Miniprotein binders against a7tqs6. Designs and how they scored, part 20

Target 1, 250 residues: a7tqs6
Amino acid sequence: MNEDGSVCNKILIAFQDNDQIANLKESVLGEVFRLDKANTNHDENIIKGLTWSTKYYEVRYDLYVDTFDDFEEWCKDLISSEYDDLREVLSGIIVIDSYTMEKDKIDQNKLLGQLGSVLQDKFFVFMNTNKDISQDVIDELNDDNSMQLTSDSGNSVEIINYHNVSNLKLNQYNEKIGFERVREIIDTCEWSGGHRVQTVEAKADSTDVDLESVFNRLKEARLKYLEIEDEDEREQFALEISNEFAEFLQ

## First folded at step 7 (miniprotein)

Design p23I
Fold by ESMFold2-Fast, scan of step 7:
Structure p23I (fold): chain B 250 residues (1-250), chain A 80 residues (1-80)
Amino acid sequence: as target 1 above (250 residues)
Amino acid sequence: MSDEDRLRRAERLMMWAEILEEIGRIDRAIKFYERALEYLRRVAENTEDPELREELEEEIAEYEEHVRELRERLEELEKE
């Protein structure tokens, strides 16, 4: 039970068991969750009572650290109906593994698609450790994945490079990459069942505003913006969305 | 299946079993713990490392007691 009396707000992070796993755990837990070895034991697979804080809210969550050797076995178990009630308590999943463009013995993309289909309304991040995959390729894969979503589909996977070879903060579309992108995804995820405390700054703006609705609207606006093929209509939509969120922007 | 694979699977099953307990699916939690215990017992039997064997036997005993308590709680709930 979380501190707020909820059994939701759980994040699953799963690492491929390889010779880099200790370094990957240190980097990901440190950079994404702000969990340094000084303030948490990286050998623990269950870390409870963590706080996720943004400018507008804070929420309590639990972190679950899994390790797999056989991605297909791990993925098929999690997809199975036996795990239906377990998936429901998750706010999202982060998988850290090597992404491949090649046809392997195991169809990684098919498994990611199947898992994505059962993670409706939950975030799904794949952190790619394969250094041969450039940011431009990642951008294209994510664009393709988002375009394949239908109104009845679950969340698609978002692929994020672990290695930032170019040491850039933003991609060619002026979007966050790397660990900061993962944090942005968590900032805007659909936390449920937990008590969300508005910060003093958000409270000063408006106590009548549902911040979760604002974040959901921003996610919907982003997807709708990408669907608009006419440049003038896209520009008009961007202005309308900017005006709608003016109360939360400086 | 290697003993390292068995240990990974046991840890994963126990992690999920803890979540099942929290959500009140005690029946499912028991099954997940029992599957995990089977993996741990196999590793304890196969290992040539006496320190690992002792650690695993202690963990097995602890979780066997926990499962016993969960079974008693499940029986009480089913009578309601």
Scores: ipSAE 0.768, ipTM 0.917, lowest interface PAE 0.8, mean pLDDT 79

Design p23M
Fold by ESMFold2-Fast, scan of step 7:
Structure p23M (fold): chain B 250 residues (1-250), chain A 80 residues (1-80)
Amino acid sequence: as target 1 above (250 residues)
Amino acid sequence: MSDEDRLRRAERLMMWAEILEEMGRIDRAIKFYERALEYLRRVAENTEDPELREELEEEIAEYEEHVRELRERLEELEKE
């Protein structure tokens, strides 16, 4: 609970129910949230009292693990007005499923867009398990989505490949990929109150960094990004900001 | 709708009901639990697996008791 007793800072992870779900849960919970089977029961759907720690802050959060077979049914419930107050307690959502390039793509993209529109202040990650989709294609999809968001339209979903078939650490733009990208998104998300700012333990030189300053910098960066007309300069700026905030991930 | 779908829906509803309880939305939490219990009872009735049936019947009994306690708490809150 927050300082005022309000409920917040919950992360929802939803897995497509298939033959790989046990392996996917182990990988995502282990790599993204640092939850191994020695420390947590991966069969539990509700994991409370977790701490998300970066070099600059700590925040308490709860993790909710959902499973769906019918993505459309799952999305429609979550989008509905019945879930308005439930969505507000979330810091973000991670969906683990196969991204469709052709079959039902229009319906899937429409659902992702509709869900994204009700999660504008929340992070929304789609972890793609389809091995046939290359990193270059993912980069194009995310670039298109990013451009639409800068015009106050489009969806807020970021698509991230679960499989790293090329064993890359960074994409062609020197941006994080895979589980490290998911962690970067969580590190920089807009957590609600009830977080503790970490003082830099290394020789106090008078620069205290707080979460509010990080959020203000991200907002300033977004406004600056919107003003850049040159595509190459915009790309370089995005890389510069990514590198600046990469320090908060360590 | 398969029994596997019913179990997934029940588990999801229970998860949201827990959040509603934390939020103090007791009336809504009760409704979500009751919807989940309907799914669990259907699976318990339909299953040919006696071990699963026993597990579900135990879970149903626990959550029925929990809903009873929530209803009593809701009545107390409504007094003032």
Scores: ipSAE 0.769, ipTM 0.913, lowest interface PAE 0.8, mean pLDDT 80

Design p23R
Fold by ESMFold2-Fast, scan of step 7:
Structure p23R (fold): chain B 250 residues (1-250), chain A 80 residues (1-80)
Amino acid sequence: as target 1 above (250 residues)
Amino acid sequence: MSDEDRLRRAERLMMWAEILEERGRIDRAIKFYERALEYLRRVAENTEDPELREELEEEIAEYEEHVRELRERLEELEKE
């Protein structure tokens, strides 16, 4: 009997308990998960039977909302072997807290690295509420995987700013930021339990969209990409594939 | 450890117990519920707010009954 195969696709979201937590829950649940207060009780810790939908698939998931005061204690519990079978059912984790200043940075980064190392094949997002940390600094942190020390597991935390003080939609590298970046990470995560592939017939100039051929081409492109050893050739190939499928990467 | 911290830990343990219960890990779910109940009882004992104490005592009674039902279910599974 394999009951474990039926229990999966859970997302854990953990908030630091502070005076802003009600506003943070409203914004994150609303903007990332599209859960308005009118339709969902934001005081509930467990929200079941949600649907994650993209242009290409639909999947059912459950959301678990946790609150912590001491990030170190929370991390130590979640990292422990006692929580092994609980971590197994997660598709990913989102932590909402203040990213620390330079003087306290080492301990927080060490904890993030240790937590990342036990979240194999899971997404791990840290949404930073510290307004003093600019988007440029966030970009540098995400580009430097050595600070997260998760190379062995292939899992690394991505730091995303909660506040968008400059009202930008993209960073300096034309990459999504904020809530839209979090949604992009969830869109591409490894879901279990199967996907319902959306079959869409687009009637424009009598051209049909064959999703099966698109997915097969993307799989072929991914395999070819992994065979390219030269970084410049790999980057050029990635650009060519991205341009070929630009209409589907919206 | 503050009473607010105890309440957060109790809620977290109950959340994880729900996942363990869904997975059929009944013995583990019971342990997580019992740890959560210990935190709730401590807050109920410490609080000077009669309304909060009453709310917590009601919650404690509900989860104690749930744990009792889980223990009965575990005994039935062990017989099979």
Scores: ipSAE 0.699, ipTM 0.888, lowest interface PAE 1.3, mean pLDDT 79

Design p23Y
Fold by ESMFold2-Fast, scan of step 7:
Order: sequence, then C-alpha cells, then structure tokens
Structure p23Y (fold): chain B 250 residues (1-250), chain A 80 residues (1-80)
Amino acid sequence: as target 1 above (250 residues)
Amino acid sequence: MSDEDRLRRAERLMMWAEILEEYGRIDRAIKFYERALEYLRRVAENTEDPELREELEEEIAEYEEHVRELRERLEELEKE
C-alpha cells in the first residue's frame, strides 16, 4: 500500500461539453476545490499535488478533468472491465450534466445505477445543470435512491443541483445543498493513506496507521455527534471526545 | 464523429494513460496512448487549420517518443 496520493486519492470530474462548459469549470473548480483562474489553468486536464484540508485532517490528491459529449458512451467505458484498475485509484467521481426526466430520455438512471454499483466505497456525485428540476425534486430523488440502496445492487449516486435558484444554503430537511454539499461529501470520503490529523497533533514517531485510526475515530465521532438530538448531550459528547484525544498529546 | 469529439477522446485517453503509467501498468498505458495517437493523427489529417496541424504533429511526435521509451522499459522488465 502506498502512503501518499501518488497512486491513489484521485478525483475524476467529468463535464458535458456544451456552450456553458467554461462557466461550469470556473464555478465547480472555484467553489468546490478553491481553484480560481488566477491560480490554476482551467484548460489543464490533470491538476496534481492538491491538498484537501478540514479542521480534522489534510490529505494530498490529484484532479482529473474530463469532458464528454455522449454520456452513455463515456459511462459504459468507465463501467467496463478495461477500466477496473483506473477505478481502483479514484476516491470519487463528480459528473456535471443535465438530469433528464422526459419520457423519451436515454436511460440515464440505469447508467447511473450501473456506474454506482462498480464505484462501491467511492463517492459518486451527479451535479444537475437542468434548471427545470427544483430542490424538492432532487430531495425526493435522493431519498428514493437511498431507500433502494442494498449491499447487493446499490445506487450510490447523489444528485446535487448546480443551480441554486432560491439562494438557500439548506434544504427542507436542514441538509446542505449545492457546492457546500459536494464539499461535505468529499470531507467525509474514504481517502487512502497520507492524511494528517490537524486538531490532534501527531506525536513524534507516530505511524500513518496510527493517524488513520485517530482519523477514523474522529469521523465516527462526527457522525455520532450529528445523530444526538439534545444540545446538552451533544456538548457533553464533544467534551468527552476532546478529552479522549487530548490523552494522546502528552 | 467530429474532430472536436476526436480531440476530447484523445485527451481522455492520454489522461487515463498517465494514471496507468503512474500505477505501473505500463503495458496498458501504451495501449491507451496508442488509441489517443490514432485520434490525434486523424484530426491532423482532416484539419484545414495549418497552425492546429503543426501543433498536433508536434504533440504526436512527443507522445510517439514517450511510447517508444515505455516499450523499451516494458521489454527490459520482461527480461528480468
């Protein structure tokens, strides 16, 4: 196993090639990855040596920017066994395209389901550019996908609207939407090696395995924290977690 | 298939070849580079833009040399 991002921790971003692609690249690379045109050439399809940083960790990763005209062809290639080892090095995929709900549509949902099934343990985001699809519809689609999820078939895609017509930061369920939701998905993805816990400073001579264990504990603590309904109980849990990790920092 | 579509496919294949090369899958990287080169050569032959043709011919030559080096490395690995 490698302990850095050299042969893992790669994110694939695929854009539909249309007259809006330049604007889409600027928005997605800028808002999700903090890569503006002043600092990054958006015409490059390989952007290496980036750092993803949260209050709990940082990790190195590489971005691969693809474009497609025919989503079905692109998707079928990526699903194929010829791409098995390429999929292994990905932490996740973000597709930027128009989600269709019309009767005579290409079976986009079937393709998304098939791709999702071969991307188990990877994040899979579909950013919808179709302005006719409201946030309420997106919420319903994601609820349906989540309820149908099984260990056998799976449908690990999450659909996120690119356009935020209502300028809201949260949906009706108090969940993040838009670019902030994409960042939240990346924050909690399963990175491979090469990450450092920022809140709990590593002791001298600690191993990457030890750091990974601490990170996993913090990730579990975050998920449990979000499940606690009572504010006082939540604060007590936060204190207990802080005390637990403080013991490692003699 | 349009020349624009061929260029997109070539860029995609080059990107995947780079990943495979980094991953140590040299034999597979060579195959992806060769597919990409086929698309680039088609566009270079079809284009009426002499500037684009010159740019593509230079890019083709660079990647042909890179593939040659990869083939030599693969042959040396097979000897071991």
Scores: ipSAE 0.562, ipTM 0.840, lowest interface PAE 1.9, mean pLDDT 78

Design p25K
Fold by ESMFold2-Fast, scan of step 7:
Structure p25K (fold): chain B 250 residues (1-250), chain A 80 residues (1-80)
Amino acid sequence: as target 1 above (250 residues)
Amino acid sequence: MSDEDRLRRAERLMMWAEILEELGKIDRAIKFYERALEYLRRVAENTEDPELREELEEEIAEYEEHVRELRERLEELEKE
């Protein structure tokens, strides 16, 4: 139910169609979105009216599950101007496919760059199913992507390994990996306006508040919190932010 | 283009058409559904699997009815 009448807060998940797709859907939908096969038909392409809940907010969202065989064809369609309106309603995109390190065929990186360029202010995750790519390599790729001067700030693709071969909880930078990292990205994404945020909106005096500014500040605070490596500083920062938003956190 | 590709494209087009309906872009939603239906009809015509053909024919009929309803809504909106 959207009181503003705006259409927003949609997440697109696109799976490469292969023999593992059923297992991949079960894992991603279950671990990232908490959608158990017992309660959700994983064969459905559109799953509406879901709630994303964090310590600080709740928001309604819809999930769209796509499948592709030809990644280039899929990317070119989504990048096209015909899809401008459709991209605008997305909060982000998750692609599940095998990442290639083959130097004689680098088309995948070019396509990821082109797609990233039209996803400004939206999260863009590539979940790599290639078991040959180690976490150290993923860390290097993500570091390179974030340092690219030709990329708009805050709009580079983040590559996350689907398989946790080394059974690690954190990477070398003490950051979350795997499904937990995907959830962290969604937690801190810039949800569009027009959604209902119960914990923030419950305050009677909230009519004087610009909700978009409040959400942007909360998202910025969450991102800064995640970047703090010192546990004591992180705890202190969390208290400062909590106090700043005390009137809206009930 | 394989029949598998046609089915994937049909489902993708229908998914986007649903979003276009929410946006109130009924004319564009109809076009996306019509493109999807073309893919489904081709697969239904080409397939040697009787079960798949039956399933596709049922789905085609359902979406043809949906498109008919959308066209009626579009006519009502245009009269305003």
Scores: ipSAE 0.731, ipTM 0.898, lowest interface PAE 1.0, mean pLDDT 80

Design p25Y
Fold by ESMFold2-Fast, scan of step 7:
Structure p25Y (fold): chain B 250 residues (1-250), chain A 80 residues (1-80)
Amino acid sequence: as target 1 above (250 residues)
Amino acid sequence: MSDEDRLRRAERLMMWAEILEELGYIDRAIKFYERALEYLRRVAENTEDPELREELEEEIAEYEEHVRELRERLEELEKE
């Protein structure tokens, strides 16, 4: 519990129990949460008193590490009304499992959709351990998932590859991938229990370059370009965007 | 259901019970702890590994005491 009597922020991370789980836990906890095994809390499935710090704010949080063997059973429990209070206190959920693209195995996608529908204002990440799924496919799946938010009041899952075979930091749209994308999601999440405290590290030098804004602007510019029906207007827009991003498009 | 599956379920139920307890949902926390204890007791009864049995018996005793304390807290809360 926070000092003002509010509930501490909570993140749930859940791993499928398989022969790779020890390696996955070490990698994910290390890369996403900066938790060194040498400094491991003796309560390994409940890690309390952690600090999430960005350039702009600091919050306290607790990390809950769950393990499941049957994803359907785990997911149905979390969706149920018995877990309403647990879902409400969470700032977000990260699931580490193998994603399936088989048409006959629609159950995983249905369950992810159903869980997303009850996770309002919470981040929801699925870290895919299936090496057969390329980044291009992940990008397509995430675009499809985000479109569901137009008709539904719930949250959509964001699928992120655990394996980075290409050793790239950004996808084809200049968006972060892998562990850095998970950290970006957490950086920008709606923390449920704690208020943001402006850090002493809020430095002026970081306002000089905002690469995330540049990436988002380029993506938006591309979409707007495609919407312009007048050829002359489209050409003028392209010129304006090129001039605006000249220093980043070299 | 295997003993390995029972241990995983017990660990998960204990974790959720602790979250519910922290949130002040004492009655719900007790139910999750009791379900977890049922799984742990079954594994302790079935296992032929004396080290595992001893570890589980110690864990069971600790959580049985914790549940007893929570029940006392719940009784006081219900009076109010």
Scores: ipSAE 0.315, ipTM 0.726, lowest interface PAE 3.4, mean pLDDT 77

Design p28K
Fold by ESMFold2-Fast, scan of step 7:
Structure p28K (fold): chain B 250 residues (1-250), chain A 80 residues (1-80)
Amino acid sequence: as target 1 above (250 residues)
Amino acid sequence: MSDEDRLRRAERLMMWAEILEELGRIDKAIKFYERALEYLRRVAENTEDPELREELEEEIAEYEEHVRELRERLEELEKE
């Protein structure tokens, strides 16, 4: 339960149960959620009371770790009306599985589309473990999935490669990839209540401004500007004042 | 269906039941726990691993007690 008493801010991570699942859990939980084996049991399916922190806010969340063998069965349950109230408490879903480019591609894409359609205002990430799929292919798939900027966290899935053999952190469009992209998606998701602004970071960028004081200073600057006889000196002063008040002049 | 599939389904149902409890949907939580217990009991019956059987039997007993407590709570809520 978060501080407002509402049941919300839950993230579901679902892994395809295969021979690599232990390694995948260690990597994803460690890199995305900063949960090392030293401070978290990776065999636990429910991890409560975690803090998600960015430069601008902190929020409490719970992490739920699921495993599936039959992705279709897993999707059908989650899509069903029986799970309506359960989906509402989620901030987003991360699925870790192999993305198919041929056999079963149509069925997998259909399931992803159906699941995406019931995840309104929730992030939906598919972390691809198929090593044969290059970043360029991923970029193309995500480009095709982009609908509108106002609903980029809505009902569309974003496909992110788990493997980064080139050890690059940006794609051809200068966008984050891999685990850092997943973190960026979570950073910008629509959390429900209970998040707190980190005022220390905000204060470093700009101090609280008294609008009356700003206007008074600008009036004084204008009077001084009018008293300057030298044209070049006047231009320099105007630039200095503009730069000083740039943050407040919209 | 393999015993591994049954264990995965049981764990998933238990996970969702915990969220349903938090939501105050005690009626639905009980149903999810009961479905999970059915899977756990089948694995306990089928397994040839005595250590796994003992672990499952202990887990089953714990959740059966939890469901009993939830049913008592549900009856109290219905009276109010």
Scores: ipSAE 0.741, ipTM 0.901, lowest interface PAE 1.0, mean pLDDT 80

Design p28W
Fold by ESMFold2-Fast, scan of step 7:
Order: sequence, then C-alpha cells, then structure tokens
Structure p28W (fold): chain B 250 residues (1-250), chain A 80 residues (1-80)
Amino acid sequence: as target 1 above (250 residues)
Amino acid sequence: MSDEDRLRRAERLMMWAEILEELGRIDWAIKFYERALEYLRRVAENTEDPELREELEEEIAEYEEHVRELRERLEELEKE
C-alpha cells in the first residue's frame, strides 16, 4: 500500500528471457532504478517501498519484474479484461526485448500498438536490445509513432536503444538517449499522490511549492547559461534545466 | 511447454496475485495463485532434480496454505 493508503504507483518491467537476461537485469535495474546487487536481490520479482526522487518531488513506488518468452501471449494477457485492475495501478511499463522491423512469426508493432491503446496516462517504453538498429533509425521510428495520424486513442510507445554503440549522450535533436532518457520519462510521468518534497530549509506548514524559490532558481540558471562559452555544453545545460523544471513550466 | 516456461508463468501469476490481494480482489487473487500452483505441481512431478523438487514442494505447500487462508477471508466477506 502506498503511504496515502491507495494502491498505485507501480512500475512493470518485463524482460525477454534470453541468454543475456541476467546482464540486462543488472544493467537496467542498476542504471535506471539505482538498484545494485549489493543492496538488492535481482532475482526477486517484487521490490516494494522504493523512492523515486527528483529535485522537486519524492514519491513511493513498487517495482514488478516480469519475464516472458512469448511476447504475443504476454501482450494478450496484459491487454485482456482480467488485467483491467492491474493495468490501472501502473504508472508505466518498460519492455526489454529485441526490436525488429521485419514481420516474422509475431507482428511486434501491432502488439505494441494494441498494448499502447490500453495504457492511457501511463508511460510505455520499449528498450531495444537489437544492436543492428542505429540511433538514427530509432529517432525516425519515434518521430513516426508521435506523428501517426491513425492513432487517436492512448499512448504511443517510445523506443529506446539499450546499446549505445556510438557513445552519444544526445540524439540529433539534442534529446537524451539510453538509460538517461528512461529516467527522464519516469521523472515526468503522472504519479498518483505524494508529488512534492518539503526541504528542511523550506520549513513550511503547506505542501505547496514555493514558486518564488522556483522563479529565483530559473533566474540563476539563466545567468549560468549565459556564462557557458561552449555551444554544446550550453545546450546540454539548457536541457537539464528544462527537464528539471518541466512540471513548473506547463 | 517446457518446465522452464511453466516456472516463468508461475512466477508471473504469483506476482499478479500479490497485486490483486493488495487491491482486495481476493477472488481473483485465488484464481491466479491456483493457476500458478498448477504449473509448479507439474514441474515438481516432472523434475529429476531432487533439490529442485524439494524447493518446489516447500513453495507449493506455502502457497496452498496461503490460498486456504484467502478462501476463509473470502467466505467471511461474502457473508457481510
């Protein structure tokens, strides 16, 4: 149960069962959720009472680690009406599998579209383990998914490469990639309840954010931005600040 | 279906049953646990590994007890 007594804020992460699954679990749980083997048992499929923290909020969540062999069976189960209550408590889903552009035994894109249609107001990430798919291809796929005129109902999936073969930190649009992109998606998802952190130095009896403090921080960030001489560093800083304040700029 | 597939499916069903319990959907939690137990019993019957069989039998006994307790709770709730 969450601290407010409601059942919510659950993240489902599902791995394709293959010879790399142990390495994938270690990398994803470590890099995305900051869970290392020294502090957590990576063989456990339920990890409760975790805290997701940003500079602006702290929220409790539970992590559910699933494994599938038959992606079609897994998708059909999760889409079914038997899972309506289960889907409702999720904040989002992360699938780790090999993405294919070829139509083989399973129409992966169709399944992802069907699953996306039942994940309204939830994040949906597909982490691609296929090394043959370049970042440029991923960028095009995500652009196509975002601009798809035939999809008016539900969330589109965002495809993120697991392997960073080019050692890039940003894509061609100056957007985060890899594990940092996954963290950014989680940072900005619509959590239920407990959305703000009260700092000891901001000793307030209200749970409201101090907008003056946010405004002053943005002003300081702007001054810092102007001090950066390197264009790439300046752009990176701007993205970091924008992401940090995304919730307050809307 | 391989025994490895059965174990994977059992683990998934147990995971979902835990969420259903938290939601107070005791009726559905029982269904998911019983489906999982069917898979575990098949693997325990098929395996030639005595250590795995013992581990599975212990897990089966634990969840059978848990389902029995859930059934008692469900019966009480239905009379309210």
Scores: ipSAE 0.660, ipTM 0.877, lowest interface PAE 1.4, mean pLDDT 79

Design p28Y
Fold by ESMFold2-Fast, scan of step 7:
Structure p28Y (fold): chain B 250 residues (1-250), chain A 80 residues (1-80)
Amino acid sequence: as target 1 above (250 residues)
Amino acid sequence: MSDEDRLRRAERLMMWAEILEELGRIDYAIKFYERALEYLRRVAENTEDPELREELEEEIAEYEEHVRELRERLEELEKE
């Protein structure tokens, strides 16, 4: 850690080289990053100076587009100590390839686990292009991966289906899927360096407010509210807190 | 290893070299560019397509010049 915020916030996207790669690049870059042929700023493999915006913040990032044929070689290079400094500047990785449920998948899952072990503080998404894998199977795989990560023995990858054959927006657990899930992961990732905090309502006068402090105060207020035994005092406290935060949340 | 694999590896190495330059790791950037150039030279030697050969030779010359400039920059940084 050098406390230098100038070289960070990079996202790596790696595509399996196949006959669909042009279509996959167009749809992933378009749907996830809002990049089409009209708004590409730079080289086709390196796109710099992009802005990621949510209702809460904005941050500058760079996008790197890689292609591999041999996933094992690609993983081993990226895991190697020679790439330590390169991995540190990444906010996360998205791999677009076919996930296999065959018995020979041991190598793929082993590689994903090994790569995940060096990406513990970064997002790691595997976008599955295999149409034979249903959303229910994906949900089970992600549940298993989450449990293994909690036990300190799993991989940190989240598997997301590229194809949405059932036209669903949410899975059976009311969670986002597809490109919207990828965007949600990026929205909540651990960005490095500075980012500009925005108001919930995007009010110009309030954009310099420290939202983290506001939300922490609100959380403290809720806990205090629950400790008040007198109903009238509780109502008065709720009114006081409401008035205190009216400028920021209304 | 196919020539398509070599071109893919060269492109990847150059992409990572650019990040190393941005990090100020000029010595490592040179190393990655030289590895990429080796792949490009091999494809230029193997290809039967004269147009591709000419394009690759031009690209090789440009990156060789870039590496030369990086070596001069590294020498200057070591003096400072």
Scores: ipSAE 0.667, ipTM 0.881, lowest interface PAE 1.4, mean pLDDT 78

Design p31R
Fold by ESMFold2-Fast, scan of step 7:
Structure p31R (fold): chain B 250 residues (1-250), chain A 80 residues (1-80)
Amino acid sequence: as target 1 above (250 residues)
Amino acid sequence: MSDEDRLRRAERLMMWAEILEELGRIDRAIRFYERALEYLRRVAENTEDPELREELEEEIAEYEEHVRELRERLEELEKE
């Protein structure tokens, strides 16, 4: 229960029930939520009182682990009006399943779009377990989903590959992928009852901390500082650079 | 619908019912638990595994008791 007594900050994780589910649960819960399988409390499908920590804040949340065999039926239930109150308390949803553009009776993309339309202001991640789908294809699908957002029809889903067959940390656009991207989405979601407490010393998000990069940035900053003629703009720039370098010093 | 599918649906309904209880939606929580119980009873009737049947019957009894307590709570709230 949050400090104001409201019920919120719940994350739903839903796995396709198949012979890989035990391995998928171990990987996702371990890598995304840092949950040790050996140290489980109460019901394994409901994990309450967890803490999400970043360098900027801490928040309490509850984790709900669901399984499904029929994705269409699962989506239709969750979209239904009977689940309105339940969707309201979610901060987001992560679905782990095999992505396909092939349709037999119903288009998987259509179901994802319909679900996304009722998850306004919630994060919506689809972790793809299909190894045949490359990162470049994922990038294109996410671009298409983002364009649908302009229709003002709710949230778009973000598709993230579970398997990192290319052993890359960033995509072609220099963006995070895999489990690190999922954590970034959770880090930036709209929590209802968060409070800002720094729990651990953190490095700058998009920058590797090393002396060479700091030295190169300092040289660039010096040159730009000398080009600024307005005194107020110069002081503002100096403040911004000082704050940036303070982050590099750990 | 397979018995494995019925068990998955029962677990899902019970998980959602727990959230509804936390929200104070007691009447809705009861409905979700009752739907879950229907699935569990069908699996108990269909299974030829006596160990599974016994486990399900114990689980059914526990949730039937929980629903009874929720109904008593709902009746108390209605008296206000």
Scores: ipSAE 0.661, ipTM 0.883, lowest interface PAE 1.4, mean pLDDT 78

Design p32M
Fold by ESMFold2-Fast, scan of step 7:
Structure p32M (fold): chain B 250 residues (1-250), chain A 80 residues (1-80)
Amino acid sequence: as target 1 above (250 residues)
Amino acid sequence: MSDEDRLRRAERLMMWAEILEELGRIDRAIKMYERALEYLRRVAENTEDPELREELEEEIAEYEEHVRELRERLEELEKE
């Protein structure tokens, strides 16, 4: 329960259950959520009271770690009306599985589209573990109009490669890829509840924007002061300006 | 459906039940826990691994007690 009394800001991560799942959990939890094994038990499926911090805000969230063998069964459960209340509290979903380029692509894309249609105001990431799919192909899939998997819902899945074979930070369009792209999606998602602006250590540079505005205002005030012909009005104006800028005249 | 699939479904249902409890949907949470318990009991019955059976029986007992407490809470909330 958040401070405003609402239950929200939950992220669901779903992993395909295979022989690599332990390594995948370690990498995703570590790289995306900064959860090291020393500080967090990666075998727990509910991790509560986490803080997501950016330069501009902090928000509290909970992480839910699910596993599936049959992606179709998992999708059908999640899109069902039984899960309406559960979907409502999610900020987004991350699925870690192999993306298919073969005959099964139609079925997988259909499932992604159906799931996307019930996640209209939430982020939806598919982290592809198939090493044979290059970044160029991922870029094309995400850009292509044929990738509109949401059945006109207004939200589409974004496919992101888990493997970074080329050790590149950006794609051909100068956009973030891999884990950094996932973090960027979370940074910009529509969180619910209270947001808190991060405080920075008080330094001259942290107040530069405010000081520039104050100096411009003082310059304008001086010009107006000189235009006032009545002595009493000028004195009153000076007091009003002094009071307005008292905090910055120290 | 394999016993491994039953365990995965049980974990998922337990996870969802926890969210429903937080939402105050106690009746729905009880139903999710009962479905999860059904899967756990089936695996405990089917398994030939004595250690797994003991572990599951202990987990089943804990969640059965939790469901009992939730039922009492629901009945009290519905009073007058």
Scores: ipSAE 0.666, ipTM 0.877, lowest interface PAE 1.4, mean pLDDT 78

